# Ledger of designs, part 244: VH-VL binders against q9nrl2r1430to1533

Target 1, 104 residues: q9nrl2r1430to1533
Amino acid sequence: GGVHELSAFEQLVVELVRHDDSWPFLKLVSKIQVPDYYDIIKKPIALNIIREKVNKCEYKLASEFIDDIELMFSNCFEYNPRNTSEAKAGTRLQAFFHIQAQKL
Short names: E, the ipSAE of ESMFold2; O, the ipSAE of OpenDDE; V2, 0.75 times the mean of E and O plus 0.25 times the DockQ between their complexes.

## First folded at step 13 (VH-VL)

Design x134 (framework fv_nezutatug)
Fold by ESMFold2-Fast, scan of step 13:
Structure x134 (fold): chain C 104 residues (1-104), chain A 121 residues (1-121), chain B 107 residues (1-107)
Amino acid sequence: as target 1 above (104 residues)
Amino acid sequence: QVQLQESGPGLVKPSQTLSLTCTVSGGSIDSGYYWHWIRQHPGKGLEWIGSIYYSGRTDYNPSLKSLVTISADTSKNQFSLKLSSVTAADTAVYYCARGPYTSDRYYMDVWGQGTTVTVSS
Amino acid sequence: DIQMTQSPSSVSASVGDRVTITCKASQSISSYVAWYQQKPGKAPEPLIYYASYLYSGVPSRFSGSGSGTDFTLTISSLQPEDFATYYCQQANSFPLTFGQGTKLEIK
């Protein structure tokens, strides 16, 4: 831990939320709009959930925070075909995340 | 930091099953990563054996046919390789590695130190 | 399967030299290539992903370039710790495949 790690997680989540390509990741996928999503994706997650976990101090290690962000991207690529707008947004946002995560 | 450690018998007899385990620390195998097995024959390059995804999906190198099984034990934070009916050609250093699922593509960002396996009678 | 061919098989160089290693894919893999450094008795260490992106902690003297089928790893000013074997890997599709390796040795 440490308080600096928690502040860094908050800053990074805010940067991700502000990114133009964050739109597929802001909230959990709607079961009503995408009914088969939860048959395929066993561990759903989104930026609002990750941010809540940061605020509740649930991440004890930077690796746990990074793992949740990577899970979010993996879910995107598992569900969405490569040529979709969702997968393309995920590709760009993940690259941005990898650069920013170096400061953790 | 995430660390991977291979373990298992260093000597295996021909026709037996080679069993190796990768123990993960500093991170969870029950996350959005691929978990890979790679080997390196003496004096040669790297050969990808197969991978397991957190969902339990496995992908295997077709060159190894149906001889390979990769499995995960999330309660122990481990994933394992079984290679059946081994021969002297399976003598190699075996590595486990973690791969982020980047742009629907397969990279390996953390590697174990490797464990030497000799197949000999 | 996608075949990865490296050239040269070995390079002799001196500290301070600029060194380039080439990797060719048998079919287009866009920018989905990674580079690894391996020292004797050690595991491969990741250097580069997505053809040109450096992993955290990799010295800036390392750079990667290329797209499609032709890729290059460059070390701009060779240091003593850089003498090792270098491997490229296509990340595009299963089965994952590696180049045969390029051994960088002291001249």
Scores: ipSAE 0.014, ipTM 0.697, lowest interface PAE 7.8, mean pLDDT 88

Design x135 (framework fv_nezutatug; at its last look DockQ between E and O 0.90; V2 from the best seeds 0.00; counts 0 for: pae E 2.9 > 2)
Fold by ESMFold2-Fast, scan of step 13:
Structure x135 (fold): chain C 104 residues (1-104), chain A 121 residues (1-121), chain B 107 residues (1-107)
Amino acid sequence: as target 1 above (104 residues)
Amino acid sequence: QVQLQESGPGLVKPSQTLSLTCTVSGGSIDSGYYWHWIRQHPGKGLEWIGSIYYSGRTDYNPSLKSLVTISADTSKNQFSLKLSSVTAADTAVYYCARGPYTGDHYYMDVWGQGTTVTVSS
Amino acid sequence: DIQMTQSPSSVSASVGDRVTITCKASQSISSWVAWYQQKPGKAPEPLIYSASYLYSGVPSRFSGSGSGTDFTLTISSLQPEDFATYYCQQANSFPLTFGQGTKLEIK
């Protein structure tokens, strides 16, 4: 990792947060609203957590940053059936991420 | 960066169990990726064997008739393939690979170099 | 299972030529096709995902197109290092399946 990579991570997280399909990913899933989520998803993560890690310089390599974002998407697909609004939003946002991540 | 390395015996006798291990470096198998096994018979194309996800979920090629088990050892950062009751038809180069878990498609973006397995008496 | 059929099975071309390889799925798979390049004795290297998107580091002379059942990989100006076998893969559903491969030989 380098300073240029850390700035790039922040820019990409901001772009993801601003995307119309970011709504399932902005914050951790509520256990009150979705009681079985944490029985299925053992490594929860969300954009607010990833952004905090970027701001605290916790990513040493671009691969670590990419891995956390991929984990966020895979959690969505593991929990939500393919035909749900959550899974469809995740599919579109992940495709956007894959294009943008080529710049990292 | 992320690298995968297959290991296991190069020669297996018919009816025995083939055991291969994929060691991952530069990344964690306890992550949001699918981890795959693919093989390639001599002079032929690629055949997907199966995959594992960090939850322990596995998906197998139905053509292998439940002869396949894929498992993960997160403490060693390895995932493994067991193929039981092998025959000469299981002679192939075996690859491990990583792919992102997506909502509607499955690609393999990082591959090991492959390990040759010969099944013969 | 979704069957992937490539054509041609082999092709010989000269450096600088435009080469097109086709891949047909037995049922509609949207744009969910990947292309791989495999050189003798080596593992497959990813070239293209989602029919048309290049992986980082892949030369711009490679391009992909198609949707539904018919997909193409094009090399616009063939180079000597492009000698390889090319595979398409349907990425739509398990079990994942590959085409039988197209062997490209440089004249």
Scores: ipSAE 0.374, ipTM 0.823, lowest interface PAE 2.9, mean pLDDT 90
Fold by ESMFold2, look of step 14:
Structure x135 (fold): chain C 104 residues (1-104), chain A 121 residues (1-121), chain B 107 residues (1-107)
Amino acid sequence: as target 1 above (104 residues)
Amino acid sequence: QVQLQESGPGLVKPSQTLSLTCTVSGGSIDSGYYWHWIRQHPGKGLEWIGSIYYSGRTDYNPSLKSLVTISADTSKNQFSLKLSSVTAADTAVYYCARGPYTGDHYYMDVWGQGTTVTVSS
Amino acid sequence: DIQMTQSPSSVSASVGDRVTITCKASQSISSWVAWYQQKPGKAPEPLIYSASYLYSGVPSRFSGSGSGTDFTLTISSLQPEDFATYYCQQANSFPLTFGQGTKLEIK
């Protein structure tokens, strides 16, 4: 809780969005562009949704925020083979996130 | 905050099936983490048994592959280990653990307290 | 399977000493190594991931280094609470494997 914790979540989300490897994670995957995605990924999530949840104060604990971010990455790795540009971006952004999350 | 707790019988007879359950609290198994079983043999080291992702995807140690089943029950926030045809070699402390799901490299960031399983007549 | 060999198997040291524990992989594993501390009667606790990154709450006297096959855990100034067994773990490929452990005894 508190105003300072909400600012920390927002700051971290902004840093993730601004990272060069954020491009697979900014918005939910299009069902039209990727028709089988939602057959495989049952709990879709993206940075814009996480940011909106921060803005609406929906995260009461840092662990709830962290879990949504980790779900975002695990969806990427579940759907995309490791040699794809999406999975490689996910690996680099997740590593950046793990370092930044220590500040929470 | 996240805590893992192993439960199950401490004594199992040879040739029977060992069944253990890991209960997750302070977090959800239905999440972006990979959930592991690891055991520690008396006076020896740690051995990874296998892992499960909440969707049902599993990976098993090849040395145990036909003997091991790991399953998840998201409604109970639990995951379980079954090891069939046990022998004295399966006597160990059994741990459940978790770490971020990456698909190809795994670190365990939370461990259960462990439960001792003895296989004897 | 990738074998992880730790050295030494045990070490006895005084408070304030610098202690170095090494772990050697049987083939290259990039930086995919974790280190764990296990106190008697307790589960392992995470110290380091990806060879050199400390988990939150781990004292700064702990550090890790290495890549490829050779990895090191260092305690820069040993404290009494550091009595434990230390394990390395490779995360490069299944099956995940651990070193045999290094027991650190405090005089």
Scores: ipSAE 0.406, ipTM 0.858, lowest interface PAE 2.9, mean pLDDT 91
Fold by OpenDDE, look of step 14:
Structure x135 (fold): chain C 104 residues (1-104), chain A 121 residues (1-121), chain B 107 residues (1-107)
Amino acid sequence: as target 1 above (104 residues)
Amino acid sequence: QVQLQESGPGLVKPSQTLSLTCTVSGGSIDSGYYWHWIRQHPGKGLEWIGSIYYSGRTDYNPSLKSLVTISADTSKNQFSLKLSSVTAADTAVYYCARGPYTGDHYYMDVWGQGTTVTVSS
Amino acid sequence: DIQMTQSPSSVSASVGDRVTITCKASQSISSWVAWYQQKPGKAPEPLIYSASYLYSGVPSRFSGSGSGTDFTLTISSLQPEDFATYYCQQANSFPLTFGQGTKLEIK
């Protein structure tokens, strides 16, 4: 999508990272702290990985970028029950993302 | 851009199984979304049939649960609907749709164009 | 199950008119409501999610409001392309349910 599209993706990632509810998503889940996580989640992803992909211009379409963000949230909701702090943070951050993604 | 397309027989005999497939293009079904089936009887409103999550977990309308099976084939980038023991009441336009995986609320942001299925002897 | 009751079932209006469609949920569903537009012979198209947020590409003359049990879709100035059937949907929980629809016709 060119420099402008890359900038848009970068900006959105920055906004997501800076959000108060980004803490569950900043980096991959620790296998040590959560031993069963990778038995359940087969396609792990986090904001730092998405940021790296953006920086490497790996997203050719906005839909690809959005799909990775949605994957990140869906992993959270798949692993964490609704009443957990992680799931609640995810819900709020995803809502924020959906609003911001309208600009893409 | 993601597109969904329904396909399958337009005519099904009573007591047989209705089988439809939704082919997804421009995106992968093995991604963080719900995949929905909805139908609309002639001149009527919309009825949710069921959904399959990206993980393969399914949810069905209780009124149809015993008769409905939804599955996904990631190798073909498709998900399917099977409705057994159909009657004339199952005559409808059938839509497949996509929605974000939110954990606690469910929208449909991309729809197929729909396919008409008539149940008749 | 959560029932969604739309009002009115049909409405006749003219281009330029302000049109309001309401949807009432049988129980509180917070803001988890979507609105769809369906033209004859076409698939439904999403207009609004979370009661008040427009999907990309939806004209600003469309707006949604409400929380709890009472929700509203408003078209501030009706355009020719807006004549269609509109549906609300509760997104709170399974089974997903739709309103019965509101047919917006030319007066």
Scores: ipSAE 0.594, ipTM 0.891, lowest interface PAE 0.9, mean pLDDT 94
ESMFold2 (binder alone), look of step 14: mean pLDDT 91; pTM 0.945

Design x136 (framework fv_nezutatug; at its last look DockQ between E and O 0.83; V2 from the best seeds 0.00; counts 0 for: pae E 2.9 > 2)
Fold by OpenDDE, look of step 14:
Structure x136 (fold): chain C 104 residues (1-104), chain A 121 residues (1-121), chain B 107 residues (1-107)
Amino acid sequence: as target 1 above (104 residues)
Amino acid sequence: QVQLQESGPGLVKPSQTLSLTCTVSGGSIDSGYYWHWIRQHPGKGLEWIGHIHYSGRTDYNPSLKSLVTISADTSKNQFSLKLSSVTAADTAVYYCARGPYTSDHYYMDVWGQGTTVTVSS
Amino acid sequence: DIQMTQSPSSVSASVGDRVTITCKASQSISSYVAWYQQKPGKAPEPLIYSASYLYSGVPSRFSGSGSGTDFTLTISSLQPEDFATYYCQQANSFPLTFGQGTKLEIK
């Protein structure tokens, strides 16, 4: 896609990426580092993928964008027990997202 | 926007199995949400029955767990409720609902319109 | 199970009034409380999540507060469309449980 004014989706993705708790979500989980991940998670997604979809204008509705973000979090909680750093980061980031999403 | 619609028989005989389906439109159940069943007895409050995630994860109300089965069919974009051995106490409006998948807190942010089920001989 | 006790069970008020509904949890549930509005013959509609955050589209006259065991829903200036039954819900643990409801009626 070409250069255009930053949309609400783009802005929110930027805020999510810059958040201190974004580190588990920046890119897809490595199959090498986590060999069983893709046996458990059937619909993997990450912020870099969502950002790319935003840049390509693939989201026509805010609900579609929100759905992908929620999928990202559900994947985290499905794979990671509550006491893990990943799950804790996800919990905080999701709370932040839920607040921001009300503005979309 | 996502919409949910309950369907199934409005009348069930005692000791039979209540079977309801929730059809989701404007969004996929194969997503990052919990899909809930809630009921409301006439003139009473709300009772959470259980939920399902597309991964197959389910949680049930312990008061109903032995009698309840929630399943999902991604190909039809539906999820279902089965409640066995029903009695008059199971007469209620049954709602399906959606809520975000979280690690420690659970809300319902979108509801179906509800379907009335009467248990009577 | 965690019990949610609402007060009052019913309240009569007039348009423009300030209305407060309380919900008490049988144990601490942090800020994990939701509020719903239900009109006769309709499904519940979400108002508030995490005790104090309004869903999109909910008028600003609605507000929620509380933490631990005591929670409050407030309507600052009652409007005609606000007469309904309100429910609190604890979102802390399974099974999810609701308050018995508060019916807000026109005086």
Scores: ipSAE 0.905, ipTM 0.950, lowest interface PAE 0.5, mean pLDDT 96
Fold by ESMFold2-Fast, scan of step 13:
Structure x136 (fold): chain C 104 residues (1-104), chain A 121 residues (1-121), chain B 107 residues (1-107)
Amino acid sequence: as target 1 above (104 residues)
Amino acid sequence: QVQLQESGPGLVKPSQTLSLTCTVSGGSIDSGYYWHWIRQHPGKGLEWIGHIHYSGRTDYNPSLKSLVTISADTSKNQFSLKLSSVTAADTAVYYCARGPYTSDHYYMDVWGQGTTVTVSS
Amino acid sequence: DIQMTQSPSSVSASVGDRVTITCKASQSISSYVAWYQQKPGKAPEPLIYSASYLYSGVPSRFSGSGSGTDFTLTISSLQPEDFATYYCQQANSFPLTFGQGTKLEIK
């Protein structure tokens, strides 16, 4: 056969990772750098974890994938005040995600 | 596909507490979304009551804040509304709904079918 | 509280017509308005969020525009299934508030 195409979830995660506003979301928040984060956020998640779940075929439905991405954004907005660079990056990336997710 | 279904009494007496439950299927309330209660009075428009997030965060309509409690039971995948000291003015169709958690605006993307509540002696 | 005022309260139109419904906020709400369609006996269904973004599955004949205080919902070529009441909702601040509704009747 021919070459294999990326799955829709893989394509979207790659687009999110490559986006200029992905920097707050690439990896889990450091407990050393942000000591109170895990006192406030009880369900931490990041793009590297979501990408691993996609690669292991752990999402059965598009809704499960979307739910993890939305959890990631909600954690950002719950922890970070609106005027922070993290919250502003999250706002722009979530808007981008909402447009792209309509294709799923 | 995510579905929401309201349940509770169709009739409540004045001064009692109205208790409604929203059962969620096809998705988890232990997730990043806001979970809302909205009502619609007979022949009138929609009134937002409040919402809850998995973190325990709640926001309530100030006109109802002293009377309203919204809570979640993740083990049953349900969230509930308690409205105390009801009067005939609380007669309405009650909807539960889901909305995304955004930084600066709020809207509802999935709604239950609604349940009618009549407050009458 | 931010008050949302819709106009007209009701409108009659023919299949194929362009229909415009307007919504005015009592203070600036940026682009943070959503539009819903409600048919008799049914729950509201989302049409538009953030003034102009179409919800998934909503027909392309629906569009939204506006910013600040003045917003519009347009149906470019009215269909029989579009008979319904339409509501705008300000999404900017608590409490969330809705317009009074616009009833659309097909001639």
Scores: ipSAE 0.545, ipTM 0.866, lowest interface PAE 2.0, mean pLDDT 90
Fold by ESMFold2, look of step 14:
Structure x136 (fold): chain C 104 residues (1-104), chain A 121 residues (1-121), chain B 107 residues (1-107)
Amino acid sequence: as target 1 above (104 residues)
Amino acid sequence: QVQLQESGPGLVKPSQTLSLTCTVSGGSIDSGYYWHWIRQHPGKGLEWIGHIHYSGRTDYNPSLKSLVTISADTSKNQFSLKLSSVTAADTAVYYCARGPYTSDHYYMDVWGQGTTVTVSS
Amino acid sequence: DIQMTQSPSSVSASVGDRVTITCKASQSISSYVAWYQQKPGKAPEPLIYSASYLYSGVPSRFSGSGSGTDFTLTISSLQPEDFATYYCQQANSFPLTFGQGTKLEIK
């Protein structure tokens, strides 16, 4: 069974990347462009990193994969005020994720 | 796979502080979730007490705000409830629960088994 | 605080019946309602989120609908394991609040 679960992780991360609201989450926030980000966010993560962890089979449990995705969203909401484009995109992408994650 | 388990005394005297602990297994409290306390009074419905995120953010039910403290111990993978100055009205089944950290909607997707607390002389 | 009012407070029904439970919010909460099933001596179990989405493993005979202030949980054909108490929860704003519950009993 773990082989079927790894394929599901890849399919889900591809769906997230293809979503219109993925743009704030594709890569880690630039320390050069946003120098205070890493003073506030202690566990940074992004879709490209999650996809690499899937590719390297680093997730042993579905809960570990789901937790990285949820961490990504909570970082967004922790750093960005509610009325920003980033927070609004995060809200919509997280809602989409919650629907898709039921497959896991 | 994530499981939550409440622990603490089942009997507390009036005016004392109620202290409960929720132990998380199969996942980490140092994560993108809110960790909640909810109680259910005898013959009544459910009441949200409050929650904590590992960043230190807490929100409490305003009806309990001055009496409640929720804290987390990341090293033990636990979060705790303290409710001061209890009365018989605080007799309830206490649940811990978690839900995803969001900006505008808050669901509880995993619940503990519950622990019964009786406040009496 | 947003008040959640469930109706009915109890219902007696037979296996195979269609049952409808309603929940009314004191102000608009968009579609941010969850439903929970609770059996005696057990914790609540998540059933529905965002008014109409079933959690994984929840039987398809359960469905939810509504937006704004009026929400409905429907069981299309009651099974013996469905006799329980059902709660709605508004998930829109703090403090989070629950309906008073609907007890569903077997006839």
Scores: ipSAE 0.408, ipTM 0.860, lowest interface PAE 2.9, mean pLDDT 91
ESMFold2 (binder alone), look of step 14: mean pLDDT 92; pTM 0.946

Design x137 (framework fv_nezutatug)
Fold by ESMFold2-Fast, scan of step 13:
Structure x137 (fold): chain C 104 residues (1-104), chain A 121 residues (1-121), chain B 107 residues (1-107)
Amino acid sequence: as target 1 above (104 residues)
Amino acid sequence: QVQLQESGPGLVKPSQTLSLTCTVSGGSIDSGYSWHWIRQHPGKGLEWIGYIYYSGRTDYNPSLKSLVTISADTSKNQFSLKLSSVTAADTAVYYCARGPYTADWYYMDVWGQGTTVTVSS
Amino acid sequence: DIQMTQSPSSVSASVGDRVTITCKASQSISSYVAWYQQKPGKAPEPLIYSASYLYSGVPSRFSGSGSGTDFTLTISSLQPEDFATYYCQQANSFPLTFGQGTKLEIK
């Protein structure tokens, strides 16, 4: 038994989770709290689901991982008007992601 | 790395329908990106034609709306442009492009190399 | 439709110069502007999005600024590969619209 190095995907997801603007993205949107969300968003996803997929080695290509992160952001911008705190947090976190994803 | 490649006839007769296809490699069109068509008339600037999103949602430039259809075929990883009733004014280089779906809505981060279309008898 | 007007239409400059290109929107677009570089016979390439965010791989000599109606692209120290046509694009509303282009030429 040795110490395992975190995968590049795991390291990036951890950085996203720790970012101040991650709060809208940490978990799937609650159907109880936001009933119309799933009428509008047909492919829901969140950082906890993406992290689980990383841990299960479900991403075979970096592009598949990037696609899921971008889907998460696009869901945010499709559901939330631009002037909301959610959309503003998403804009800043997505810019951070684009910088960090250059390492992939 | 994601790459886009336009294909279609280089010559179309007036009044016919122009059909162009964009083939995407290195990424899926069934994703959180928007997929766009842009054209450039000889010696002029860029004109946005329209886009399609993975949900099937489309929007078109109002100046072209009655003439344009954009569709996607996820099984082939392609999206296509049909422009009906073409005239000589539709002679241009046609680009397909990808845009991240952001609060900016649509800047285009990956472009195809462009395909030249001439409308002539 | 939102009209985007670039100034100047053409600029002549030498390697090492600071070059500024401006873009004016016909109505307020917040920060929803992108900039592209196009070389003859090639597709446009992204430089900047959201007025000031540098696209991945773009050299740090490129910068963008502005909000509302007035936007600026700056090249701090012009290099030989920078001679090209530059376009701004608004992303505030559909249809997406581009400026007419600014051609950067060798002096």
Scores: ipSAE 0.061, ipTM 0.733, lowest interface PAE 5.5, mean pLDDT 87

Design x138 (framework fv_nezutatug)
Fold by ESMFold2-Fast, scan of step 13:
Structure x138 (fold): chain C 104 residues (1-104), chain A 121 residues (1-121), chain B 107 residues (1-107)
Amino acid sequence: as target 1 above (104 residues)
Amino acid sequence: QVQLQESGPGLVKPSQTLSLTCTVSGGSIDSGYSWHWIRQHPGKGLEWIGSIYYSGRTDYNPSLKSLVTISADTSKNQFSLKLSSVTAADTAVYYCARSPYTSDHAYMDVWGQGTTVTVSS
Amino acid sequence: DIQMTQSPSSVSASVGDRVTITCKASQSISSYVAWYQQKPGKAPEPLIYSASYLYSGVPSRFSGSGSGTDFTLTISSLQPEDFATYYCQQANSFPLTFGQGTKLEIK
């Protein structure tokens, strides 16, 4: 994107990080704490990685940024059973993201 | 197994609006995927028309942007293409396709069988 | 727009041959390339994503390589069912663009 789009991506990532339901998504899942995660999830991603990609201007399309955020949620729902705190947080944060992403 | 099926008119008159629908089975269009329209002119290569994300976000090929609308109906598990003011140059096979969530995005992993559209009087 | 140029436009080969098809992007696209196979009257079928990863069910005789601007699809030992048109696609920039296609035909 342009400078305007890059600023919008940065603002949206900051809003996601500040959200109460961001805790499962702030950093990559720890292998020592969740040893089977990387056997199930083949494309791990987290908000810190996405923010780094924004800062390095790696997103050329707004859809690329959206896809990475959606990948993060997809990983959450693939690994975590529906009734877990992680899946519930993911559902709420994803809904928040969809409202904010309409500005992109 | 996810399947995509195009439907619409085989013949459209010049200046009219082409309307095509893609019906998705074995999956949901409100899940984490992007859904695409791609066409192939007779004897030519593939041209990407546009996409819709389950968030409702749309992206269009700039060469077609003023003429194209893509929309989704989650209750029917369908997404649709409207191409206005068609000419003979819009004669093509039209495909719908799906791109899965990946960090390497927009790879079409499932395609419909294609529907032939002829623009003539 | 990123232009994808395939070489050759057509190639004649025999069963058992090793075939290479090249795809060149007009600017760097990292590894964001897919390859598709299309048989006459059929929809394209996915072969490879992210330059080198095979889709499930794709025979191991197919392989992909490359990064940046130059990408290659290789068929190590042609089978009769491999005679088709092959397309590369970039996923790095809007609009998404395809190569012009390489027709693989019987010698």
Scores: ipSAE 0.005, ipTM 0.551, lowest interface PAE 15.1, mean pLDDT 85

Design x139 (framework fv_nezutatug)
Fold by ESMFold2-Fast, scan of step 13:
Structure x139 (fold): chain C 104 residues (1-104), chain A 121 residues (1-121), chain B 107 residues (1-107)
Amino acid sequence: as target 1 above (104 residues)
Amino acid sequence: QVQLQESGPGLVKPSQTLSLTCTVSGGSIDSGYSWHWIRQHPGKGLEWIGSIRYSGRTDYNPSLKSLVTISADTSKNQFSLKLSSVTAADTAVYYCARGPYTSDHAYMDVWGQGTTVTVSS
Amino acid sequence: DIQMTQSPSSVSASVGDRVTITCKASQSISSYVAWYQQKPGKAPEPLIYSASYLYSGVPSRFSGSGSGTDFTLTISSLQPEDFATYYCQQANSFPLTFGQGTKLEIK
């Protein structure tokens, strides 16, 4: 056989991971480095977890995939004030996501 | 797809509390979104009342002088508006809406059909 | 509160016309503006987010532009179904505020 067909969700999550502004979202926030994060954020998520869910075919609808990405951004904006590098990266990455998500 | 539907009394007497509920289907209110209430007075434009986030945090329009309470019931997949001490000026069509939570963009991408509330004796 | 002022308050146009609606914020809101269309008796429908990005399913004849305090919604070739009131909304800060609306009447 030829190359395997990539899912639309896998293609989009790979593009998000490769984006310059993905650095706050690649993995779960460290409790050692940010001790108060999990006191504020009760539903933590990150791109590595979302990618794992895509690979395990856990998203039945595009809306479920979009909801997890939006949760990731919501967590960023709940924890980080607007003037932080994390919030600025999140704002740019979310805008990029919204454009790409039009294809889903 | 996500659908929102308002419900509540069509008529409320002055000085009473207006209570409206928004029922969400096709999605969970316990997700990364903000859930909003907006109203429109007869022949006028749109006025944002307030919102509640998945975290339970609320934001209210200060022009309503804290007469507003918004709450969520995840077990029923509903969020609700209470507006106390109503007057004839509170006569309006009331909409519930959903939007992504962002630091820089709070638009409403899904709206209910609206429910008409008249305040009169 | 950030005030949003729309111009004109009403406009009459013919099918095929280019229609431009302007929205002015009392303070800089960067690109944090959305546009909505409301047809008589119905809820508002989102058209545009972040000043220029078209919502999924919105016809390509709609476009948005602007930054800072001055924003524009353009309909390049007016259709009969475009009869509606159009609202801008600032998303920069709470409370969220809308323009007063522009009523588009088709001649």
Scores: ipSAE 0.285, ipTM 0.791, lowest interface PAE 4.1, mean pLDDT 87

